# Designs tried in a protein design chat: VH-VL binders against Protein mesh. Part 13

Target 1, 209 residues: Protein mesh, of Bombyx mori (Silk moth) (h9jiq1r811to1019)
Amino acid sequence: GVAGIFGDPHIVTFDDLQYTFNGKGEYVLVRVDHSQLKLDVQGRFEQVPRNIHGAVNATHLTSVVAASNNSQTIEVRLRPQHAQWRYRLDVFANGKRVYFDRTALRVQYFPGVTVYQPMYVLNQSEIVVMFSSGAGLEVVENRGFMTARVYLPWTFMNQTRGLFGNWSLDVNDDFTRPDGTLASVDLNNFQSAHRDFAQHWQLTDREQR
Key: E = the ipSAE of ESMFold2; O = the ipSAE of OpenDDE; V2 = 0.75 times the mean of E and O plus 0.25 times the DockQ between their complexes.

## First folded at step 4 (VH-VL; framework fv_tafolecimab)

Design E3 (from Tm29 with heavy chain S56T Q114D H115Y, light chain S30D; at its last look DockQ between E and O 0.48; V2 from the best seeds 0.00; counts 0 for: pae E 13.2 > 2)
Fold by ESMFold2, look of step 4:
Structure E3 (fold): chain C 209 residues (1-209), chain A 126 residues (1-126), chain B 106 residues (1-106)
Amino acid sequence: as target 1 above (209 residues)
Amino acid sequence: QLQLQESGPGLVKPSETLSLTCTVSGGSISSGDYYWSWIRQPPGKGLEWIGSIYYTGSTYYNPSLKSRVTISVDTSKNQFSLKLSSVTAADTAVYYCARGETIYYDSGNYEYFDYWGQGTLVTVSS
Amino acid sequence: EIVLTQSPATLSLSPGERATLSCRASQSVDSYLAWYQQKPGQAPRLLIYDASNRATGIPARFSGSGSGTDFTLTISSLEPEDFAVYYCQQYDNWPTFGGGTKVEIK
């Protein structure tokens, strides 16, 4: 299965439910906490910068951090516009910055995880993270916006929680809060998705990573 | 015994394109471990990084010069080059080519410059 | 852009004296700072990288220290060949250089 975040933010769950929300801060995208299978993928959302037409009341994805089982923690961060002169994304392995623009470094191996820049990418605008658990993360920058996709093998089915839903093969329970209760969300109202569902998956400083 | 040598015309007319080549000897540009850089110094002034290239063709430019700069590499000749378009008197400087190195124990850094060419003075005047 | 401010602009000393050169960054560059020496008519020569590591062949009288925003190059006892201009350069982001400190003979 696949789930993703696009645009302002537009979310597609593992059950193919689509919705938009307008939250700021750090959120759980997908989490699995089972005795033999762990996954934690979190996203940071920031206010879209003002444009020549004035303030924009929307958010966008600016960072994704992920770990699975006992893997090294990988963060992919959108670089500020003025810092995008050589690279579009920053990649951190357990807090240390990593680069992929040298031929010998295009594929790098860390405990429990492999990270690479695809062959045709020269400016770190796309980064692929492959965990030994079978989980995958693809992060792409385009025109200053970050999108992310999480790919999971069937071994994760029915075990996921977070903004990407529970992968139950039923879209009707994807808005499940951390406490297990089901949110009543209007799919056409991004305010409803945030207030009734997404904010409950928001992290505090001590809960991050 | 790595050596870098700049070559190209020492006089360029305003509005034309400055074009320089750096020839690398005693090492290979295609080794994959280094960046290849251009840095300039106006007479009596400090240093300004212009840009760098990786042997695969990935380029990185000083944002203040980006619209006028092209750096390219020819691995078969073990050379890399600089083109700076629409020059003015302000572009008069000694131009250096240099090898960019990173600290491998961290592997996450940009570059500092451990080998430099002798430099070549380029004067922009009519 | 990370701006590096070097002070003093000129340091007038005699052989045998200790030279202390300062470089201040407009934001933290961690330890990603290099120092160069440049004599008239010559290319810069790398002295120090990673704030405190001497480059190959650099005499022990040259030492670097600092982290974050404040960095120092120290020449413990000046030799006649040490009278030159010294530049700092950061590489936490795209490379920028300081304005230089000229060490000249008194």
Scores: ipSAE 0.000, ipTM 0.498, lowest interface PAE 13.2, mean pLDDT 85
Fold by OpenDDE, look of step 4:
Structure E3 (fold): chain C 209 residues (1-209), chain A 126 residues (1-126), chain B 106 residues (1-106)
Amino acid sequence: as target 1 above (209 residues)
Amino acid sequence: QLQLQESGPGLVKPSETLSLTCTVSGGSISSGDYYWSWIRQPPGKGLEWIGSIYYTGSTYYNPSLKSRVTISVDTSKNQFSLKLSSVTAADTAVYYCARGETIYYDSGNYEYFDYWGQGTLVTVSS
Amino acid sequence: EIVLTQSPATLSLSPGERATLSCRASQSVDSYLAWYQQKPGQAPRLLIYDASNRATGIPARFSGSGSGTDFTLTISSLEPEDFAVYYCQQYDNWPTFGGGTKVEIK
């Protein structure tokens, strides 16, 4: 299954439910609580910079952090606009910056996770993270915006929580809060989605990496 | 050992196109580990990066020169070239070709220049 | 563009003396800072990369330090062949060079 966050941003859950998210801060995109395997993918959202029209009342994804109980923590971060001449994304493995723009470094292996830049990319505008569990993360920068997709094997079905919903083939349970309750969300009202659901997945300082 | 050598006319008229070629020996441009760069230095002044090219053809240009600069690579000849159009007296400089080195991920992978050609003076004059 | 300001513009010293060259960046460049030596009529020679790593073949008397915006090249004891112009270069953004410091013999 695949879930993702796109654009300004829009979220597509594992069950293919789409809704608008516009929160600021750090949020749980997907959390897997399997007895033997855990996966945690978090996203950081910041306010969109001012443009020629002035202030923009929107957020965008600026960082994605992924970790499992048996892997290094991989962070992919959108580089500042002033520093995007060659690299669009920064990648960190356990807090250490790593690069992928050389042939020998295009694919790098870390404990429990492989990270690589696709062959057709040189400027780190696309990074793929593959966990030993089969879970994957794809991060892409396009026109200054960061998108992220999470790929999960079938073994993770019914074990996911977060903004990407409960992967159960039932969209009705996608807006499950951390306490297990279901939020009633108006899909045509992004404030509803945030107030009733998304804000509950916001990370506290204690939970921040 | 790796050697870089610039070649091309040392005199270019205003408004014409400056054209230089860098011949690399002792190593292959197609190694995939390096960028290949042009850097210039006006007489008595500092250094200015013009642009770089990867063996795949991906180019990076100085924003101030981007509109006038074209860098190409010929892997079959183990060469890469610079074209700078619409030259003026301000383009008079010693032009260097250089290898852009990147380091392993533990300390960075950005471009500094570890091998240089001897440089060639290009004078823009009528 | 990241502007690198080198100081002093000229440093007059005698052989055997310690040389301290400064390079300041207009914004943080982390540790992505290189130093070059250039002698008259020659191409620049890489001395230091990543702010503090000595390039291959560079004598131990050359050392680099600093991070962020402030960097220093130190020549512990000047040799006659060390009198030259020294440039810093950042590569956190597209490469830019400092204006250079001329180390001349007093």
Scores: ipSAE 0.029, ipTM 0.635, lowest interface PAE 4.4, mean pLDDT 90
ESMFold2 (binder alone), look of step 4: mean pLDDT 92; pTM 0.949

Design O2 (at its last look DockQ between E and O 0.43; V2 from the best seeds 0.00; counts 0 for: pae E 5.3 > 2)
Fold by OpenDDE, look of step 4:
Structure O2 (fold): chain C 209 residues (1-209), chain A 121 residues (1-121), chain B 106 residues (1-106)
Amino acid sequence: as target 1 above (209 residues)
Amino acid sequence: QLQLQESGPGLVKPSETLSLTCTVSGGSISSGDYYWSWIRQPPGKGLEWIGSIYYSGETYYNPSLKSRVTISVDTSKNQFSLKLSSVTAADTAVYYCARDSYYRGYSFDYWGQGTLVTVSS
Amino acid sequence: EIVLTQSPATLSLSPGERATLSCRASQSVDSYLAWYQQKPGQAPRLLIYDASNRATGIPARFSGSGSGTDFTLTISSLEPEDFAVYYCQQYDNWPTFGGGTKVEIK
């Protein structure tokens, strides 16, 4: 199954439910609670920079962190616009910046996870993270915006929570809060989605990675 | 061992195009481990990165020079070149070609001896 | 661009003395900073990369330290051949160099 965050931003859950997300801060995109594997993918959202027309009332994804009990922690971060001369994204493995812009570095193996830049990319505008569990993370920068997709094998079905919902083939349970309660969300009201559901997945300082 | 050597005219007239070639020996430009760079140094002044090229032909230029700079690579000759158009006296400098190496932190670990290019009428 | 400011502009010392050169970045460059030595009529020579790693063949008397915005090149005991101009260079953004510090004999 695949879930993702796109645009300015929109979320597509594992069950293909779409809703608008416009929160600021760090949020749990997906948390997998498997008997043998834990996976936690978090996203950082920042306010879209001001433009010539003034303040923009929107957020955008600026960082994605994927952590597993069986692997190194991988973070992919959008580089500031002024620093995108060579690289669009920064990649960190256990907090250490790593590069993928050389042929020999295009694919790198870390404990429990493989990270690579696709062959057609040299400027780190696209990074793929593959965990040994079969879970995957794809991060793409396009025109200054960062998108992320999370790929999970079917073995993780019914074991996911977060903004990407409970992967159960039932969209009705996608807005499950951390406490297990089901939020009633008006899909036509992004404020409802945030107030009733998304904000509950916002990370505290203690939980931030 | 790796050696870089700049070649080209040492005198260029204003408004003309400065053209230099760097010949690499003792190693292949086609290696995917390195960028190949041009750096210049005006007399008595500091260093300025001009641009870099990957063996694939992908280039990166100093924003201040981007509009005037073209860097190319010829893998068959194991060379890469610099063209700087519309030169002025401000472009008078020693021009170095250098290798940008990840293995040494993306720093310039090998340099040519440099060639002085004077812009004068 | 990231501006690197080196200080002092000139450092007058005698052989055997300790040299301390500073490089300050206008914004954080993490540890992505290199140091070069340049003698008259020669190309720069890489001394330090990643702020603190000595390049191959560089004597142990050369050491680099720092992170973020403040970096230091130290020559523990100056040798006659160490009198030269030293440049710092960051590579977190497109490469920029400091203005250089001239280490001259007192």
Scores: ipSAE 0.544, ipTM 0.829, lowest interface PAE 1.1, mean pLDDT 93
Fold by ESMFold2, look of step 4:
Structure O2 (fold): chain C 209 residues (1-209), chain A 121 residues (1-121), chain B 106 residues (1-106)
Amino acid sequence: as target 1 above (209 residues)
Amino acid sequence: QLQLQESGPGLVKPSETLSLTCTVSGGSISSGDYYWSWIRQPPGKGLEWIGSIYYSGETYYNPSLKSRVTISVDTSKNQFSLKLSSVTAADTAVYYCARDSYYRGYSFDYWGQGTLVTVSS
Amino acid sequence: EIVLTQSPATLSLSPGERATLSCRASQSVDSYLAWYQQKPGQAPRLLIYDASNRATGIPARFSGSGSGTDFTLTISSLEPEDFAVYYCQQYDNWPTFGGGTKVEIK
């Protein structure tokens, strides 16, 4: 299955539920905490920069951090738009900045995870993270905005929690809070998605990876 | 051995266009491994980055100069060039071409010898 | 624009002395900071990249340190060929250079 964050931000869950979320801060996108299978993917959302038409009352994804089982933690961070003359994204492996700046470094191997830049890409605008657990993360920068997709094999089905839902094959239970209660979300009101559901998945500094 | 060499007129009249070419030898612009840059230094003063170009034609310019600058590349001749329009005496400087260090950011690891361009009537 | 302020503007020292040159950025540039040496009539020469890594062929007496906004170039024992102007340059954003520190013989 596939779930993702696009644009401003538009979220698509593993069950293909679509909603808009405009919270600020750090949130659990997907978490799996099973004795045989661990995954933690978190996203940071910041205020959208002013565009040609002035201030925008919205947020966007600026960082994704992920680990699975006993892998190293990988963070992909959007560089400021004015600083994207060479790299569009920064990549960190267990907090250490790494670059895909030579042909021999296009694919790099870390404990439990492989990270690569697609061969046709030269500016780190696309980064792919492949965990030995089978989980995958794709992060793409396009025109200053970050898109992220999480790819999970069937072994994760019914095990996920967070903003990307529980992958039950039923959209009606994707708004499940950390305590297991179901949120009533008005899909016509993006404030409802934040107030009634997403804020409960928000992290503090101690909870971030 | 990689070498960069600037060429072009040493004198330019005010309001005209300054035009320089950098010829790269001992390396290839078309390899796609580097950005190629123009940097200038007014006599007795510090350095100013003008802009950079990738072999594909993608360019980045110093915002203070952007309205007057065009950088272009000719991969078949292994050259890249600078045009700076509407020059004044303030544009008098030694002009360098340089290569950025691909392995660790935009540090400039190879420089041409520089060419002085004087703007005067 | 990220402004780099170098101090002192001039450092008068004798051969064999230690030189300490400062570069301060107007906002964090992480470790994206390079140092260059420039002798009269010559192009700049890259000394240090990523704040602390010596470029190829640069003698061990040159070292860089710092991160964020405050950076230092140290020349542990000045040689006659080290009397020159030194520039810092950031590349976290579009490149900007400091105003330079002239190291001159006393």
Scores: ipSAE 0.183, ipTM 0.618, lowest interface PAE 5.3, mean pLDDT 87
ESMFold2 (binder alone), look of step 4: mean pLDDT 93; pTM 0.952

Design O4 (at its last look DockQ between E and O 0.28; V2 from the best seeds 0.00; counts 0 for: pae E 7.2 > 2)
Fold by OpenDDE, look of step 4:
Structure O4 (fold): chain C 209 residues (1-209), chain A 121 residues (1-121), chain B 106 residues (1-106)
Amino acid sequence: as target 1 above (209 residues)
Amino acid sequence: QLQLQESGPGLVKPSETLSLTCTVSGGSISSGSYYWSWIRQPPGKGLEWIGSIYYSGSTYYNPSLKSRVTISVDTSKNQFSLKLSSVTAADTAVYYCARDSYYSGYSFDYWGQGTLVTVSS
Amino acid sequence: EIVLTQSPATLSLSPGERATLSCRASQSVSYYLAWYQQKPGQAPRLLIYDASNRATGIPARFSGSGSGTDFTLTISSLEPEDFAVYYCQQYDNWPTFGGGTKVEIK
């Protein structure tokens, strides 16, 4: 199954439910609670920079962190606009910045996770993270915006929570809050999605890495 | 062998636009392995990167000059150009075009001879 | 902007002597650091890239070392043609150059 966050921003859950998200801060994109594997993917959303017309009332994804109980923590971060030169994304493995812009470094192996830049990319505008569990993370920068996709094996079905919903083939349970309650969300109202659902997945200080 | 050659007027009046062209010979601009860059050096001073362009047309500019700089590429002529608007005396410098090579770690491995552009009324 | 500080500003040496030039970055640039040689009236010439790799055609007497924030260019034995200005340049971010070190004859 695949879930993702796109644009400025829109979320597509594992069950293919689409809704608008516009929160600021750090949120749980997907948390996998499997008996044999724990996976936690978090996203950071920041205010969209001002443009020629002034302030923009929107947020965008600026960082994605993926961690597993049996792997290093991988963070992919959108470089600031002024620093988007040869590298569009920064990659950190256990907090250490790593580069993929040389042939020998295009694919790197870390404990429990492989990270690589696709062959057709030279500027780290696309990073793929593959966990030993089969879970994957794809991060892409395009025109200054970051998108992220999470790929999960079927074994993780019914084991996911977060903004990407419960992967159960039932969209009706996608807006499950951390406490297990089901939020009633108006899909045509991004404020409803945030107020009733998304904000509950915002990370607190103790949960932030 | 690859050669880069700058061309354009050596004198520009204040507030006007500096325009230079770099002609590349002995190799094609249409390669995914290189950026094509402009770098300048005021007399007796250090080097300042102005900007770079990819063969596809993607540009990168020095933030301090971004508002005034336009770099373009003409793959059919194997050339790339620099326009710097609203020039002042501070823009007086030797302007170099250079190749930024992936194979040399994105360092500038080939340079033109440079052309002096003086901003004066 | 990543600022590169080169030291010393001027290095006065005699032919045959060892030259050691320093380049310090305001923040880590990993190994994405190049060295250039520039003689009067000429364009810079690439000497070292990725901190320690000699460019094509560069004599073995030139060597680079360092990573992160501290880098060194070494000329093991100065030749008469080595007296010039040397610049370091980082390319971890948009390119910036150091202020240069002038190696002059004593």
Scores: ipSAE 0.022, ipTM 0.608, lowest interface PAE 6.2, mean pLDDT 91
Fold by ESMFold2, look of step 4:
Structure O4 (fold): chain C 209 residues (1-209), chain A 121 residues (1-121), chain B 106 residues (1-106)
Amino acid sequence: as target 1 above (209 residues)
Amino acid sequence: QLQLQESGPGLVKPSETLSLTCTVSGGSISSGSYYWSWIRQPPGKGLEWIGSIYYSGSTYYNPSLKSRVTISVDTSKNQFSLKLSSVTAADTAVYYCARDSYYSGYSFDYWGQGTLVTVSS
Amino acid sequence: EIVLTQSPATLSLSPGERATLSCRASQSVSYYLAWYQQKPGQAPRLLIYDASNRATGIPARFSGSGSGTDFTLTISSLEPEDFAVYYCQQYDNWPTFGGGTKVEIK
């Protein structure tokens, strides 16, 4: 299965439920906490910069942080537009900045995780993260926006929680809060997804990775 | 051992184009591992990055100079070049070519000897 | 543009003394900062990259520290060949250099 954050931001769960939310801050995208299978993927959302029509009431993904089992923690961060003179994304392995824009450095290996820039990319606009657990993360910069997809093998089915849903093969339970209660979300109200569901998956400063 | 050597005219008239070439020996521009840069230093003053080029032709320029700067590469000669148009006395400087460091990006681990270019009538 | 301010402009010391050079950035550059040494008539020589890593062949008496906006180059015990001008340079954005600190005898 595949789940992701696209555009401004659209979320597609592992069960193909689509919704939009405009929360700011750090959120759990997907988390698995099973005896021999751990996954933690978190996303940071910031306010979209103003444009010619004034302030925009929307947020966008600016960072994804992920770890699985005993892997190093990988962060992929969108660079601010004024700092995109060479690289579009920054990549950190256990907090240390790494580069992928040269042929000798295009694939790099860290404990529990392999990270690479696709061969056709020269400016770190696309980064792929492959965990030994089988979980995968793809992060792409496109026209100043970050999109992210999480790929999970069947061994994660029915074990996920967070903004990407439960992967139960039933869209009706994807809006499950951390306490197990089911949120009623109006998919036609862009504020409802945050108000009724996503804010409960928001991390405090002490919980951030 | 890698060596960089600047060459070109040491005297350029105002309003003309300054042209320099950096010849790389003991290493290959085409390796794809490094960016190649021009940096200048006016006499008795500090350093200013001019721009950089990758062997594919991708360039990055100092925004203060961008309208006047062209950097190019000739992989067959293992050389890269600087052109700075419409020069004035303020462009008088020692011009260095340099290679960025292998891992950190845009820290410069190898430098040429430098060549003084004087802009005077 | 990220402006780097180096202090002091001149540091007068004797061989064997400890030198401490400061570089302050106008905005955070994380740890993406390098230090160079330059002697008269010579090109700059890379000493430190990523704030604290010594470049190849650089003696252990040179050390760098700091992150964000405030950085320090330390020379633990000055040798005669260490009297030179030192520049910091950031590469979090397009490269800019500090104005230099001259380390001179006495």
Scores: ipSAE 0.050, ipTM 0.616, lowest interface PAE 7.2, mean pLDDT 86
ESMFold2 (binder alone), look of step 4: mean pLDDT 92; pTM 0.948

## First folded at step 6 (VH-VL)

Design a10 (from O2 with heavy chain Y102F R104S S107A Y110I; framework fv_tafolecimab)
Fold by ESMFold2-Fast, scan of step 6:
Structure a10 (fold): chain C 209 residues (1-209), chain A 121 residues (1-121), chain B 106 residues (1-106)
Amino acid sequence: as target 1 above (209 residues)
Amino acid sequence: QLQLQESGPGLVKPSETLSLTCTVSGGSISSGDYYWSWIRQPPGKGLEWIGSIYYSGETYYNPSLKSRVTISVDTSKNQFSLKLSSVTAADTAVYYCARDSFYSGYAFDIWGQGTLVTVSS
Amino acid sequence: EIVLTQSPATLSLSPGERATLSCRASQSVDSYLAWYQQKPGQAPRLLIYDASNRATGIPARFSGSGSGTDFTLTISSLEPEDFAVYYCQQYDNWPTFGGGTKVEIK
């Protein structure tokens, strides 16, 4: 299954539920915490400047941090420029910047995870992160806007939690809060999704990877 | 073995347009891995980036020069060119063409030899 | 724009001595900093990119360090061919260069 963050931003869950997200700060995108299977993917959202795109209170994805089954922690970060002038994604492994050599695949290997930088496509930057657990993360930047997708094999079904839902194949329970309660969300009101569901998955500074 | 070579007039009159061409040899300009750039250096002074171009025609310009600069690419000739309009004596400099890439962290890893352009009447 | 300040403007040393060159940025450029060597009448030559990575063919005596706003280029033991002007350049934003440090024979 696939879940992700797209656009300004919209979230598509593993059960294919789509909703608008406009939170600020760091959030759990997907979490799995079982004895033999662990995954933690976190996203950082910052406010888009008011004079950009005419929107007030809009946010955008600026960083994704991921680890699975005791792997090295990988962060993919949008560079701090406000308009795309060049390649705009940076990669960090355990807090140290990752450099890609001129190799056929531009690949770097770390304990439990492989990071790949695909060939440049006009106006886009891309990083692919592949965990030995089978989990994958794809980050694409286009003109200063970052999108992220998480790819999970069937072994993760019914075990996910976070903004990307619980992957139960039932969209009715995707708005499950950390305490296990189900949020009542009005999909026509993005404030409802944030207030009643998404803010409960916000991380404190101490919980960030 | 990639090489870059600047060409164009060495003397331009004030208010006219400075026009230079960079010829790429030993490799293709149509590579998605590289940007192609113009950098200048006034006599006895430091370096100033003018702008860059991708083989698709997408351009990036120094904001202080943007109103006067046009960079273009001709993939069939393996060349890219600079036009700088309304020149003054302050535009007298050695003009370099250069390449930057993922592989050098977007630093300029290959340079032409440079060509001196003097602006005077 | 990001301003890069290089110090000292001139460094007078003898062959065999260590040279240490400084580059300070007006705001953080993370690790997006390069160093170039330029000899009279020649184009600049890339020495270091991403603050600390040596470019192809550059001797091991050249090393770069630093991050954020404070960067250093070190030449561990000067050879005769190392007496030149050195420039730092950032690419965190639109490329800008420092004013240069001239390494000259004492």
Scores: ipSAE 0.007, ipTM 0.520, lowest interface PAE 8.9, mean pLDDT 84

Design a11 (from O2 with heavy chain D100E R104S; framework fv_tafolecimab)
Fold by ESMFold2-Fast, scan of step 6:
Structure a11 (fold): chain C 209 residues (1-209), chain A 121 residues (1-121), chain B 106 residues (1-106)
Amino acid sequence: as target 1 above (209 residues)
Amino acid sequence: QLQLQESGPGLVKPSETLSLTCTVSGGSISSGDYYWSWIRQPPGKGLEWIGSIYYSGETYYNPSLKSRVTISVDTSKNQFSLKLSSVTAADTAVYYCARESYYSGYSFDYWGQGTLVTVSS
Amino acid sequence: EIVLTQSPATLSLSPGERATLSCRASQSVDSYLAWYQQKPGQAPRLLIYDASNRATGIPARFSGSGSGTDFTLTISSLEPEDFAVYYCQQYDNWPTFGGGTKVEIK
């Protein structure tokens, strides 16, 4: 299954529920805490500048940090170059910046995880992260906006938690808070999704990778 | 090995357009891993980035100079050029061309030797 | 624009001494900072990128450190050829350079 966060930002859960997200700070996108399989994918959201036509207080994805069983922690970070449209994704493995050999195979191998930089496409940056556990992460930047997709084997079905839902094949329980309670969310009001559900998945400084 | 060489008039009159060309040898300008840049340095002062260009023709300009700057690229000649319009004495400087490399965080890893342009009547 | 402030403006030292040069950014540039060396009549030469990575061909006596707003270039033991002007530069946004630190012989 596949879940993701896209520009605007817009979230699509593993159960195909769609909702608008406008949180600031660091949040759990996906967490799996099973005795045989662990995955933690976190997203960082920062405020975008106000437009000249209104007081819209929007955020955008600026970093995704992921780790799985016995893996190094991989961070894919958007470069904050607002006046320039250059290649915008930087990769860090356990805090150290990674560079890819673009003249040969664009792959870096780390304990428990492989990172691949696909062939460059004008105005688009892309990084693919493949964990030995079978979990995958794809990060794409287009014109300064970062999107992320998480790919999980069927063994993770009904084992996920976080902003991407619980993957129960029932959209009605996707707004489950960390304490296990169901949020009452009005999908026509993004404030409701944030206030009643998403903010409860916000990380403290001690929980951030 | 890679070499960058600036060329163009060393004297420009006030109000006219400064025009310089950078010739790249020992490597191809047609690569997605690099941007090609102009940087200037007034006598006795520090460095100021003017702008950069990608081999596709996409340009990035210093906001303080944007209204006066045009950078272009000619991949068939392995060259890129700078035009700075409406010059004044404040534009007197050594002008450098340089390469920005993905492999060095888009810092300037190779530089031309620089060419002095004096704005005077 | 991001303003970089280098200190001191001039550092007078003898060969064999340790040089420590500072660069402070007006806002966080994370680790997107480079250091350059410039000798009179010459183009700048890249020394350090990503705050701490030495560029190809740069001697081990040059090292960089720092992140966010405070950065340091260290030359562990000055050689005669190291007396030059040093510039820091950020690439977190459109490039800007510091005002330079001149390392001169005492």
Scores: ipSAE 0.090, ipTM 0.659, lowest interface PAE 5.4, mean pLDDT 86

